# Designs tried in a protein design chat: VHH binders against q75qn6r703to848. Part 12

Target 1, 146 residues: q75qn6r703to848
Amino acid sequence: KPSMIQENLFIGGGLAARSIYTLQHLGITHVLCLCANEIGQSDTQYPDLFEYQNFSITDDEDSNIESIFQEALDFIKHGEETGGKILVHCFEGRSRSATVVLAYLMLQKKLTLLEAWSKLRKVHRRAQPNDGFARILINLDKKCHG
Below, E stands for the ipSAE of ESMFold2; O stands for the ipSAE of OpenDDE; V2 stands for 0.75 times the mean of E and O plus 0.25 times the DockQ between their complexes.

## First folded at step 4 (VHH)

Design t51 (framework vhh_8cml_1)
Fold by ESMFold2-Fast, scan of step 4:
Structure t51 (fold): chain B 146 residues (1-146), chain A 123 residues (1-123)
Amino acid sequence: as target 1 above (146 residues)
Amino acid sequence: EVQLVESGGGLVQPGGSLRLSCAASGFTFSSYWMYWFRQAPGQEREFVALISTGGGSTYYSDSAKGRFTISRDNAKNTVYLQMNSLKPEDTGVYFCAAYGRSKYTYRSEYDYWGQGTQVTVSS
């Protein structure tokens, strides 16, 4: 089951993304996937039901997750502007999806990393960016608020 | 069973140094981000420093930057705060906190809190 970060933004893992009834019941219209190759999602799965943005980012400290931030955040903004609700997910719902959500809260909602982290952890206790992603977020916080 | 126990506080003169320790037990320490907070007399609890699960990433409040160093030893289930160039403004109770798995935490968004250790920097 996806965790609700705000009225129009949800986070989850691969199982949450495959629960189409739950997604439709929650009113989710847009799905941002960060683990497309790991779950065999080479394209869209249900294009008549959801709009998709798919990335294949590995969950390791050397992964260049920051390179997809702009496209990922533009997709979230697009979903918001069309009156939709967005699910951000990766395979475990722990590191990659948490990192993108934190970047969104910092860059688009203008929260500090501490504020974004506090907001995310209250609803999604599994959130744990790996050390490389944590470094990226800390550097982002310095650029936005330092 | 879950405990965070702070130690190393005390009375020092301005310009002095202290090293705080926080010994953790009853949870998977290596899976948690660890934090130091402080509460000064008459003030709300404020963030001081954080360290990621593996110790590769650290972040400090503006007041702590350049003077304090956070570190951790996952083999010993301990997080540390090395405090240098202490100022009277650093006086307060210092708390360590773990951010992780406890659901339905009533006290805060943090899963576990220590009882705190008093740091006093003389005038």
Scores: ipSAE 0.000, ipTM 0.138, lowest interface PAE 17.9, mean pLDDT 81

Design t52 (framework vhh_8cml_1)
Fold by ESMFold2-Fast, scan of step 4:
Structure t52 (fold): chain B 146 residues (1-146), chain A 123 residues (1-123)
Amino acid sequence: as target 1 above (146 residues)
Amino acid sequence: EVQLVESGGGLVQPGGSLRLSCAASGRTFSSYWMYWFRQAPGQEREFVALISTGGGSTYYSDSAKGRFTISRDNAKNTVYLQMNSLKPEDTGVYFCAAYGSSRYTYPSEYDYWGQGTQVTVSS
């Protein structure tokens, strides 16, 4: 069920993250969770199968999601450098995971927000950062390209 | 705590094969993800292959896919890299590395590195 953004990067929700067989079949090695408190991710994981990075970010317009961008992108880069494949997920696969993926495409792949958004929406139509996160991404785009 | 020693490198002609071994000593080998990296003169270390603690998951760089196979024997505390269809571009010092799970804290760091084994592919 995860959507493939590029060969080594996938996006999904909490159900996708718990579908261990599907993740292994897709070749996913690294799981970046943005909703750890909501799904109890801090308690149990499959460390023999996957490497994890866990964050607890609420899907609210006032959440400071930009505070975890550096660490999240470093984790994605780590997974990429080890020849692995990364799943970025939150509870619904709509806002938090989409925001981190868009930040990755803008900061690491040097895409504009419009280019990153077009790329993500074509493979993951559910993507919809909340208005607060959208403002963060627009501000990031202005710093990089305007 | 774990010590890693690579072996099996050597000189081989293009199209040839080599099998690298990484022997681990210490008490926790079976709890580590194991990695192979390589480094050519004047280049940065690059990832080659990895294998999970029980061998259920393996992953390869694009340059290694279809040619290299990583495996492990936890009873012998050893990781292997079978390299087939070798190319001159595969020349370098090959390192094994041990890394635990980054379940709760980032960034991930490699806990242990070997000293490397030289692979040279030339005509």
Scores: ipSAE 0.000, ipTM 0.128, lowest interface PAE 17.3, mean pLDDT 80

Design t53 (framework vhh_8cml_1; at its last look DockQ between E and O 0.32; V2 from the best seeds 0.00; counts 0 for: pae E 9.8 > 2)
Fold by ESMFold2-Fast, scan of step 4:
Structure t53 (fold): chain B 146 residues (1-146), chain A 123 residues (1-123)
Amino acid sequence: as target 1 above (146 residues)
Amino acid sequence: EVQLVESGGGLVQPGGSLRLSCAASGFTFSSYWMYWFRQAPGQEREFVALISTGGGYTYYSDSAKGRFTISRDNAKNTVYLQMNSLKPEDTGVYFCAAYRSGKYTYTKSYDYWGQGTQVTVSS
């Protein structure tokens, strides 16, 4: 089941993203996938029910997840501005999706990394960016608040 | 060449109706979510309505809900906005926009915009 971060923003893994009836029940209309090639996302999309944005980011410390932050956040904003609810997901709902949600909370909601991390962990205990992604978020925090 | 061409605007009395059309060419229309926006003089552009690739999902702004109906005909590459019970506050330029939903698409804003069609609601 996806975890609700705020009224219009949810986080989950691949299993949550494939639970179409659950997504509809929660009112989700927009799906941001960070592991498209890993889960064969294009084979199981329902574009008449959801608007999709797809990325293929590996869950590795040297993966440049920062390069897709602007595009991912623009998609979340688009969903918000058109009355939708957004699911951000990766394969496990642990590292990649957590990193994008934390970036969103820091850049769009103006939270510090500590505040964003506290908010996310309270509703989604499995959140755990890998060490490389954690360094990216720490550097982002310093740029915004240092 | 990609084109979105709106038509059907005009002058109408309060309480009247208009049907706007947006004809698309140069892209795979059936792969795009379609949107209507409007802009009144001195105001920023506001969202009016949206429709998914085949009409399985539609959503309306609070000002449009109950009065406007969005529909599409993929065989004709056209999206429509039926506007009923028109009010002076509905006056503005109406724009259609296309947003690609689907497989492995990156860098998202509205992919295409039309030129707009003027709707004026007054006596």
Scores: ipSAE 0.597, ipTM 0.804, lowest interface PAE 1.3, mean pLDDT 88
Fold by OpenDDE, look of step 5:
Structure t53 (fold): chain B 146 residues (1-146), chain A 123 residues (1-123)
Amino acid sequence: as target 1 above (146 residues)
Amino acid sequence: EVQLVESGGGLVQPGGSLRLSCAASGFTFSSYWMYWFRQAPGQEREFVALISTGGGYTYYSDSAKGRFTISRDNAKNTVYLQMNSLKPEDTGVYFCAAYRSGKYTYTKSYDYWGQGTQVTVSS
């Protein structure tokens, strides 16, 4: 269910994030949850087994997802530093999770938006930031690369 | 007031052992994952070990694996780091940190930090 972006980074939706089997099968240790308290989201986490970072973000064009980029990246980075594997997920694995993954690739891996997009879409075809998130990413690209 | 207080550090010869303790107060200890970090002089702080809320999950850095053991006693609000077969490269200040999993937040990854305890491994 989750798509592998790189060895220690995965992207997916809520169903994948709820599956202990899926998480353990992939060796996931850290779960970055980008949801707006969708039904059962918090109740389906297993804090005794995995490390979670939760951000309450709605999938709409006006959501200030940029405000969590640094914290999200810090979580991913710490997951990497522990030798863990990180799952970045939202409800559908389409917009919020994709946006944060793209931000990670741009800010941490120093990719252009185009490069990051290409990398993500190769493995996760459903990735589709909403128009507001896309604008944020475009602006981020300008800040990073001129 | 939230406090994390590390203890148990000191000077030890290579091959020796130390047991660090981190006593927590001012927060619901059993709801937090606990971490050990260390920082050598002039180096970046690095991850050493973590333990889940109930102690059912632990993770170690490559350098710690096989030598260090993290554990916790929720009744005592304390997390421990048993360090065996210590090496000079283990020298540094060891920090305890707390992180609450499952919480919606925009805050940094680690909620609380201790002041650290010095560990020196030298012949």
Scores: ipSAE 0.017, ipTM 0.365, lowest interface PAE 6.0, mean pLDDT 89
Fold by ESMFold2, look of step 5:
Structure t53 (fold): chain B 146 residues (1-146), chain A 123 residues (1-123)
Amino acid sequence: as target 1 above (146 residues)
Amino acid sequence: EVQLVESGGGLVQPGGSLRLSCAASGFTFSSYWMYWFRQAPGQEREFVALISTGGGYTYYSDSAKGRFTISRDNAKNTVYLQMNSLKPEDTGVYFCAAYRSGKYTYTKSYDYWGQGTQVTVSS
């Protein structure tokens, strides 16, 4: 079940991304998938209903998830500019999707990591970036906010 | 050569109605999401409405919701915007735009834009 982080932004796992009826009722127009290597796109994605951006990022501590931050944030911004609502999801809805949402809140909404974390955990308690992703976010926080 | 050609604009009194059309050529219309945007003088373009490739999903800006209806006819390669209960703040140039369904990157904005049609709502 997707969790609403703010007016136009939702987070979830693979089950949320497949719950097409729910996504339509929430007004989701854009789906950012971080687990394309772990799903069958033809039977889990509906390009006639939603605009998709797909990445294949494993949930490993040494995965270079920051390499996709700019494209992911551009996709979210595009959805916002059209008045759309965006679901950001990975397979479990715990690590990869949380990491990208936190990066979005920090880079686009100018929150500190602590502020972004607090905001996300209030609505999505399962959020748990792996330790490698957490280090990436801590370094980003230092670069942006000292 | 790709073309998107808007028509149906004009001068209308507050409370009136207009129906905009956007005729497409030079690409596979049924593979594209279609959009309406508008731009008032001195302002940035703003989103108005969108419709998915098959017409099964539509979405509206807050200012358009309840007053405007987007539709498409894939046999005629045309997208429409029915505008009811028009207000002076709806005045502007209305553009249609196309975005390829299933595209996997975000770095380009919209694939194609029309030239626009003027809508003027004044008493």
Scores: ipSAE 0.007, ipTM 0.269, lowest interface PAE 9.8, mean pLDDT 85
ESMFold2 (binder alone), look of step 5: mean pLDDT 86; pTM 0.874

Design t54 (framework vhh_8cml_1)
Fold by ESMFold2-Fast, scan of step 4:
Structure t54 (fold): chain B 146 residues (1-146), chain A 123 residues (1-123)
Amino acid sequence: as target 1 above (146 residues)
Amino acid sequence: EVQLVESGGGLVQPGGSLRLSCAASGFTFSSYWMYWFRQAPGQEREFVALISTGGGSTYYSDSAKGRFTISRDNAKNTVYLQMNSLKPEDTGVYFCAARGYSKYTYLSEYDYWGQGTQVTVSS
């Protein structure tokens, strides 16, 4: 089951993204996938039902996840502006999806990293960016608030 | 009054076939996505198959793929589930459901459910 961060934004893992009934029950219209190569996303996508944005980002400290932030956030914003609901997911729903959600809360909702982290952890306890992604988010926080 | 009425259930041996029907009334059938769900004794309802409003898109659970076919006849307000190569684990009450979906808004108030039809696969 995806976790609800706000009325129109959800986070989850690969299993959550495959559950067509759950996605429709929650009213999800847009699916942002960060692990396309790992979960065979093209075989489990339903493009007649949902709009997709797919990225293949590895969950390691050297991955350039910040390079996709702008496109990912634009996709979330597009989903919001069209009155839709967005699922952000990766394979485990732990590191990559958490990182993008935190970046969204910081850049679009103007939260500090601590505020964004508190908000996410209350609804999604498995959230844990890897150390490299954590450093990216700390540096982002310094640019926005430090 | 909205009604969904399932039929076609029964007792079959493993490897057998059944065709389920769901007759809809009281709403604009052609505007709704149609679903089949099942529930085994002591278990939660699980998704089996769905079909888009015009029948152009179909999706199946992993257990149903390759064995079951969902179809619909909008002129008759009916959705069907053709079940082949039935297994004992397919035993359960099969429900049809209708779901209205908007790209912008999704409301559970659009959900309609039938009463179910019993499918038993036993030797």
Scores: ipSAE 0.000, ipTM 0.155, lowest interface PAE 16.9, mean pLDDT 82

Design t55 (framework vhh_gefurulimab)
Fold by ESMFold2-Fast, scan of step 4:
Structure t55 (fold): chain B 146 residues (1-146), chain A 122 residues (1-122)
Amino acid sequence: as target 1 above (146 residues)
Amino acid sequence: EVQLVESGGGLVKPGGSLRLSCAASGFTFSSYWAYWFRQAPGKEREFVSAISTGGSTYYADSVKGRFTISRDNAKNSLYLQMNSLRAEDTAVYYCAAYGSSKYTYLGEYDYWGQGTLVTVSS
């Protein structure tokens, strides 16, 4: 079951993203996928029901997840502005999706990394960016807050 | 490359009606969700209405019961029928088409064209 970060923003894994019943029950309208190659996203898309944004980012310390931040955050904002609810997911709901959600809270909601991390961890205990992604977020925090 | 061209705006009295049109080209319109947004002077752009590929419709609370979105895929066109217009509806209206391929976002969200001006005044 996806975890609710705020009224219109959810985080989860690949299994949660494939459950049409769960997505409709929660009122989700937009799905941001960070693991498209791993879950065969083209086989699992329901465009009559949901809007999709798909990325294929490897959960490795060397992956350049920062390169997709702007597009991912634009998609989340698009979902918010259309009165929808957004699910951000990756394969396990642990590293890639957590990293994008933290970037969103820092860049769009103007939270510090500590504040964003505390907010996310309280609702989604599985959140754990890999060490490389953690370094990206720490550098982002320094850029935004000194 | 994509192009969206809005038309149908104008000056109307409170309580009046207008129908906006949006002509799409450069992509398979029938495969994408379509949207109307508006922006009033000095305010942020706001969502007005959406229509899915399957014809499901969604509306901002401020326009529910007054506006109707529709699409004609054969004509690559999107429409917004606006009834019971209020001074608060005065804005430039923009259409947009959103979708995703297997690995990318369509990105037409940022392609706003010029919009069409709707002025509601007595």
Scores: ipSAE 0.000, ipTM 0.213, lowest interface PAE 13.5, mean pLDDT 81

Design t56 (framework vhh_gefurulimab)
Fold by ESMFold2-Fast, scan of step 4:
Structure t56 (fold): chain B 146 residues (1-146), chain A 122 residues (1-122)
Amino acid sequence: as target 1 above (146 residues)
Amino acid sequence: EVQLVESGGGLVKPGGSLRLSCAASGFTFSSYWAYWFRQAPGKEREFVSAISTGGYTYYADSVKGRFTISRDNAKNSLYLQMNSLRAEDTAVYYCAAYGRSKYTYPSQYDYWGQGTLVTVSS
């Protein structure tokens, strides 16, 4: 089951993304996938039901996840502006999806990393960006707040 | 040139009906989700309805049960059937198309359109 971060934003893993009935029941209309290379095109098999944005980001400390932040956040904003609900997911629902959600909370909702982390952890306990992604978020926090 | 041209707006009394049309050209319309948005005087633009490439439909709560979105891919056209119109439905109505980007986010979802005015008054 995806975890609800706010009324229109959810986070999950590959299993959550495959649970089509649950996504429809929750009113999800937009799916942001960060692990397209690992799961192939399963999330694009249902274009009749959902709008997709797909990225292929490896869950390792050297992956340049920061390079897709603006595009990912623009997609979330698009989903919000169309009155939809967005699922942000990766394969495990642990590192990549958590990192993008934290970046969204910091850049669009203007939260500090500590505030964003607290908000996410309350609803999604498995959230744990890898050490490289954690450093990216800490540096982002310094740029935004000192 | 990518172009969306809205038509069918006009003056109608409360309780009346109108059918809006949107003609798409310059791109493969069937590969795009299609949307209706509206903007009332002095208000922000708001979502009205969406239709997926497979024909699944979505509506704003304010129009559910009264409006019906549909598409005709052979004619590159999008439609909005508006029934039981209310004064608060008065707005300029815009159509938009958003492409499925497999690995990148499209730069824009609103393609070229000037809108069509719908006025509901007695």
Scores: ipSAE 0.007, ipTM 0.318, lowest interface PAE 9.5, mean pLDDT 82

Design t57 (framework vhh_gefurulimab; at its last look DockQ between E and O 0.09; V2 from the best seeds 0.00; counts 0 for: pae O 11.3 > 2, unsure alone 64.4 < 65, placed apart)
Fold by ESMFold2, look of step 5:
Structure t57 (fold): chain B 146 residues (1-146), chain A 122 residues (1-122)
Amino acid sequence: as target 1 above (146 residues)
Amino acid sequence: EVQLVESGGGLVKPGGSLRLSCAASGFTFSSYWAYWFRQAPGKEREFVSAISSGGSTYYADSVKGRFTISRDNAKNSLYLQMNSLRAEDTAVYYCARWGSSKYTYTPEYDYWGQGTLVTVSS
């Protein structure tokens, strides 16, 4: 159920993150969770199978998701450098995970917001950052690409 | 304080073997993934091998079939058995730790040992 954005990067929701057999089959080794506040239970994660980084970011227009971009991108880069594959997920796989993936594509892969959006939507139709997150991404695009 | 101390490096002829060790202290070793990296002079540090907290192993393509990573959680030790060594394996080898055993993770942390030199030459 996870959507493949590029060879080593995947996006999904909480159900994808719980689908352990699927994640192992895909070769996922690293999991970036943006919804630790919504999972609620340590029994939803399997640290002996995957390396995790967890954030508790609410899906609200005024949430400062930009504050975690550097740490999230560093985790993705770490997984890539060790030959691993990374799942980025939130609860619904719609807003927070999409926002972080778009930021990664813009900041690390140097895509414009339009290029990153097109790339993500082709494989993950569910992607829809909330209006506040979209404004953060638009401002990022202006600062990075004019 | 988290410490990682590598040992077992040395001079070896091509085709030879070495076993590297890493002694871990200051943290619950069994709860973390553990890694070997290496850095040749003038080159970037590169991934060699990893072992998960559950014992799953991962290898760079260049060492697959020749190197074997293992861990002994009772001794807080990480090992790298290196067989069929080649001149290209000459590097300083580092052990490393990442991650946390808790549901809420500590912010990203790089912990590296001081390194142990492996020289493969005729």
Scores: ipSAE 0.153, ipTM 0.559, lowest interface PAE 5.3, mean pLDDT 86
Fold by OpenDDE, look of step 5:
Structure t57 (fold): chain B 146 residues (1-146), chain A 122 residues (1-122)
Amino acid sequence: as target 1 above (146 residues)
Amino acid sequence: EVQLVESGGGLVKPGGSLRLSCAASGFTFSSYWAYWFRQAPGKEREFVSAISSGGSTYYADSVKGRFTISRDNAKNSLYLQMNSLRAEDTAVYYCARWGSSKYTYTPEYDYWGQGTLVTVSS
């Protein structure tokens, strides 16, 4: 169910994130959860098996998702440093998770928004940040690349 | 000027304990993720431990249960308590910060200490 962005980075929805089989099958060790009152929250997680970082973000155009970018990237980077595999998920695996993955690709991998978008859409076709999140990413692109 | 200075390294016997310190200046350490890395002779630098700005702690599998990362905000310092030391823990230990509490849009290990040598030998 989750899509592989790179060897150690996956993106998906809440149903996949709560499946122990799915997580173990993919070798996931770190789970970045971007859900608010939805599937995949802490009460449905397995902290004895995986490491979690939870952010309460609504899929709303007015949500300040950029406020979590650095902490989210730090968590992903930690997962990488430990040799783990990271799943970034939200409820549908469409907007919030895609936004954070794109931010990661832009800020950490130094990709332009266009490059990051192309990379993500090749493997995760349902990726679609809401209009507010898209504006945030566009502004981020300008800050990073002029 | 931002600066990280490690201290506390030295020679210790197997099974012994050592506490490393990393003193930060020029910035508030608690506003950043902070890391301990180590590099043994002839080996690549490897992750040892991390503490988030929120206080969450993380450890490499090789040090879990033996090492404890902490910080003192009043002293603007990071610590690594190392217990049950083993020969394979011998390395230069480095302190580093990652990112910023305020988004700079250039997240990286932007500042490192000079390192402190830990030698575990009988």
Scores: ipSAE 0.000, ipTM 0.255, lowest interface PAE 11.3, mean pLDDT 90
Fold by ESMFold2-Fast, scan of step 4:
Structure t57 (fold): chain B 146 residues (1-146), chain A 122 residues (1-122)
Amino acid sequence: as target 1 above (146 residues)
Amino acid sequence: EVQLVESGGGLVKPGGSLRLSCAASGFTFSSYWAYWFRQAPGKEREFVSAISSGGSTYYADSVKGRFTISRDNAKNSLYLQMNSLRAEDTAVYYCARWGSSKYTYTPEYDYWGQGTLVTVSS
């Protein structure tokens, strides 16, 4: 089951992404996938029902997740401006998807990392960026707020 | 790469109808969701309508029941049938598809393009 961060933004894992009836019931129209190479795109996509943006990011401290932030956030904004609802997901719904959601809340919603983290953990307790991703978010927070 | 060209705009009286067309090249429409946006002078760009690859349609509240989006994959074209037009529908209309981090509009212009002008006035 995806967790609702705000009316138009949801987070989940691979099982949430494949729960088609649940996604349709929630009104989700856009799916941002961060684990494309792990789950096999053809097995996990229903392009007639959802618009997809796919990334292949490994859940490792050395992965350059920061490199896809702008593109991922642009897709979330695209879903919002077209009146849709967006699911951000990775394989476990814990690290990669949490990191992108936190970046979105910080860069687009202008929240501090502390505010973004508080908002996300309140609805999605399994959220836990790996240590490398946590360092990226802390550095981003310093650049945005000092 | 990807090219989209709008046509069909014009001057129409309130209550009238227009049909906009969008011709695509460099991709097959069935591979993408397609969108109509509009922008009136001095206003922000506004979502109008979307159609999924499977034909599911979506509309902004301001146009629901009046506008109909459709596609013809054989002609590689997107359409917007506009009925019961109002003065507030006056805008430049753009067709678009999402391309990773941005929309793609007409091939002759930058990302925002010129689109096709719809003027609703007596």
Scores: ipSAE 0.643, ipTM 0.839, lowest interface PAE 1.6, mean pLDDT 87
ESMFold2 (binder alone), look of step 5: mean pLDDT 80; pTM 0.808

Design t58 (framework vhh_6fv0_2)
Fold by ESMFold2-Fast, scan of step 4:
Structure t58 (fold): chain B 146 residues (1-146), chain A 122 residues (1-122)
Amino acid sequence: as target 1 above (146 residues)
Amino acid sequence: QVQLQESGGGLVQPGGSLRLSCAASGFTFSSYWMYWVRQAPEKGLEWVSTINTGGGSTYYKDSVKGRFTVSRDNAKNTLYLQMNSLKPEDAAQYYCAKRLYPGSTYWFQDYRGQGTQVTVSS
């Protein structure tokens, strides 16, 4: 149910994150949640199975999603370095999770926004950052790859 | 067999400092990411900090960032947690934990040491 962006990185919504058997079957060990308060995600839910990073970001043009980029990317990097597999998810798997994945592909994988967007949309057609998040990503692209 | 021995806990006033140590044996310490976890009275087990194999990358529970510093000495097979500006909510039994398998992070009770008690009196 989660979409595979690369062998160790997955994207999904709240339903994908709740399917514990599916996550274990896919070998996921780390879960980065962007909608923790909306779905009641906690570090105590499955501490023996997964390392969670939980954020509560509103899917709103005014949300400061940039404020969590560094920590989110450090967590993904941590999961990669431990040989784990990471799920990045939000409530619908559409805006917030797509934005973080795009930031990761641009900042850690050194892709342009166009390259990152093409890669993500090919495996996850529902990806659609809101207009505020899109502006953040465009500005990031100009600074790093423009 | 994995053996972990925590020490350095004690009673401290709010705002005080403690340094915890974890002596590891029975595995190649320098090859594993290490974890500090804690359990407060009547609370669940919670992750506190993660440190990579070389000590150059560290990760912290949000509530301890800026106050706690995890470090390691691979020559001594020892993991450390420097705790500054201690708060009553930091009172807990502290355990160190090892990653069980390559690509997996587990801090099961079965893979922790016996722990060291930290009490913060107000």
Scores: ipSAE 0.085, ipTM 0.263, lowest interface PAE 2.5, mean pLDDT 83

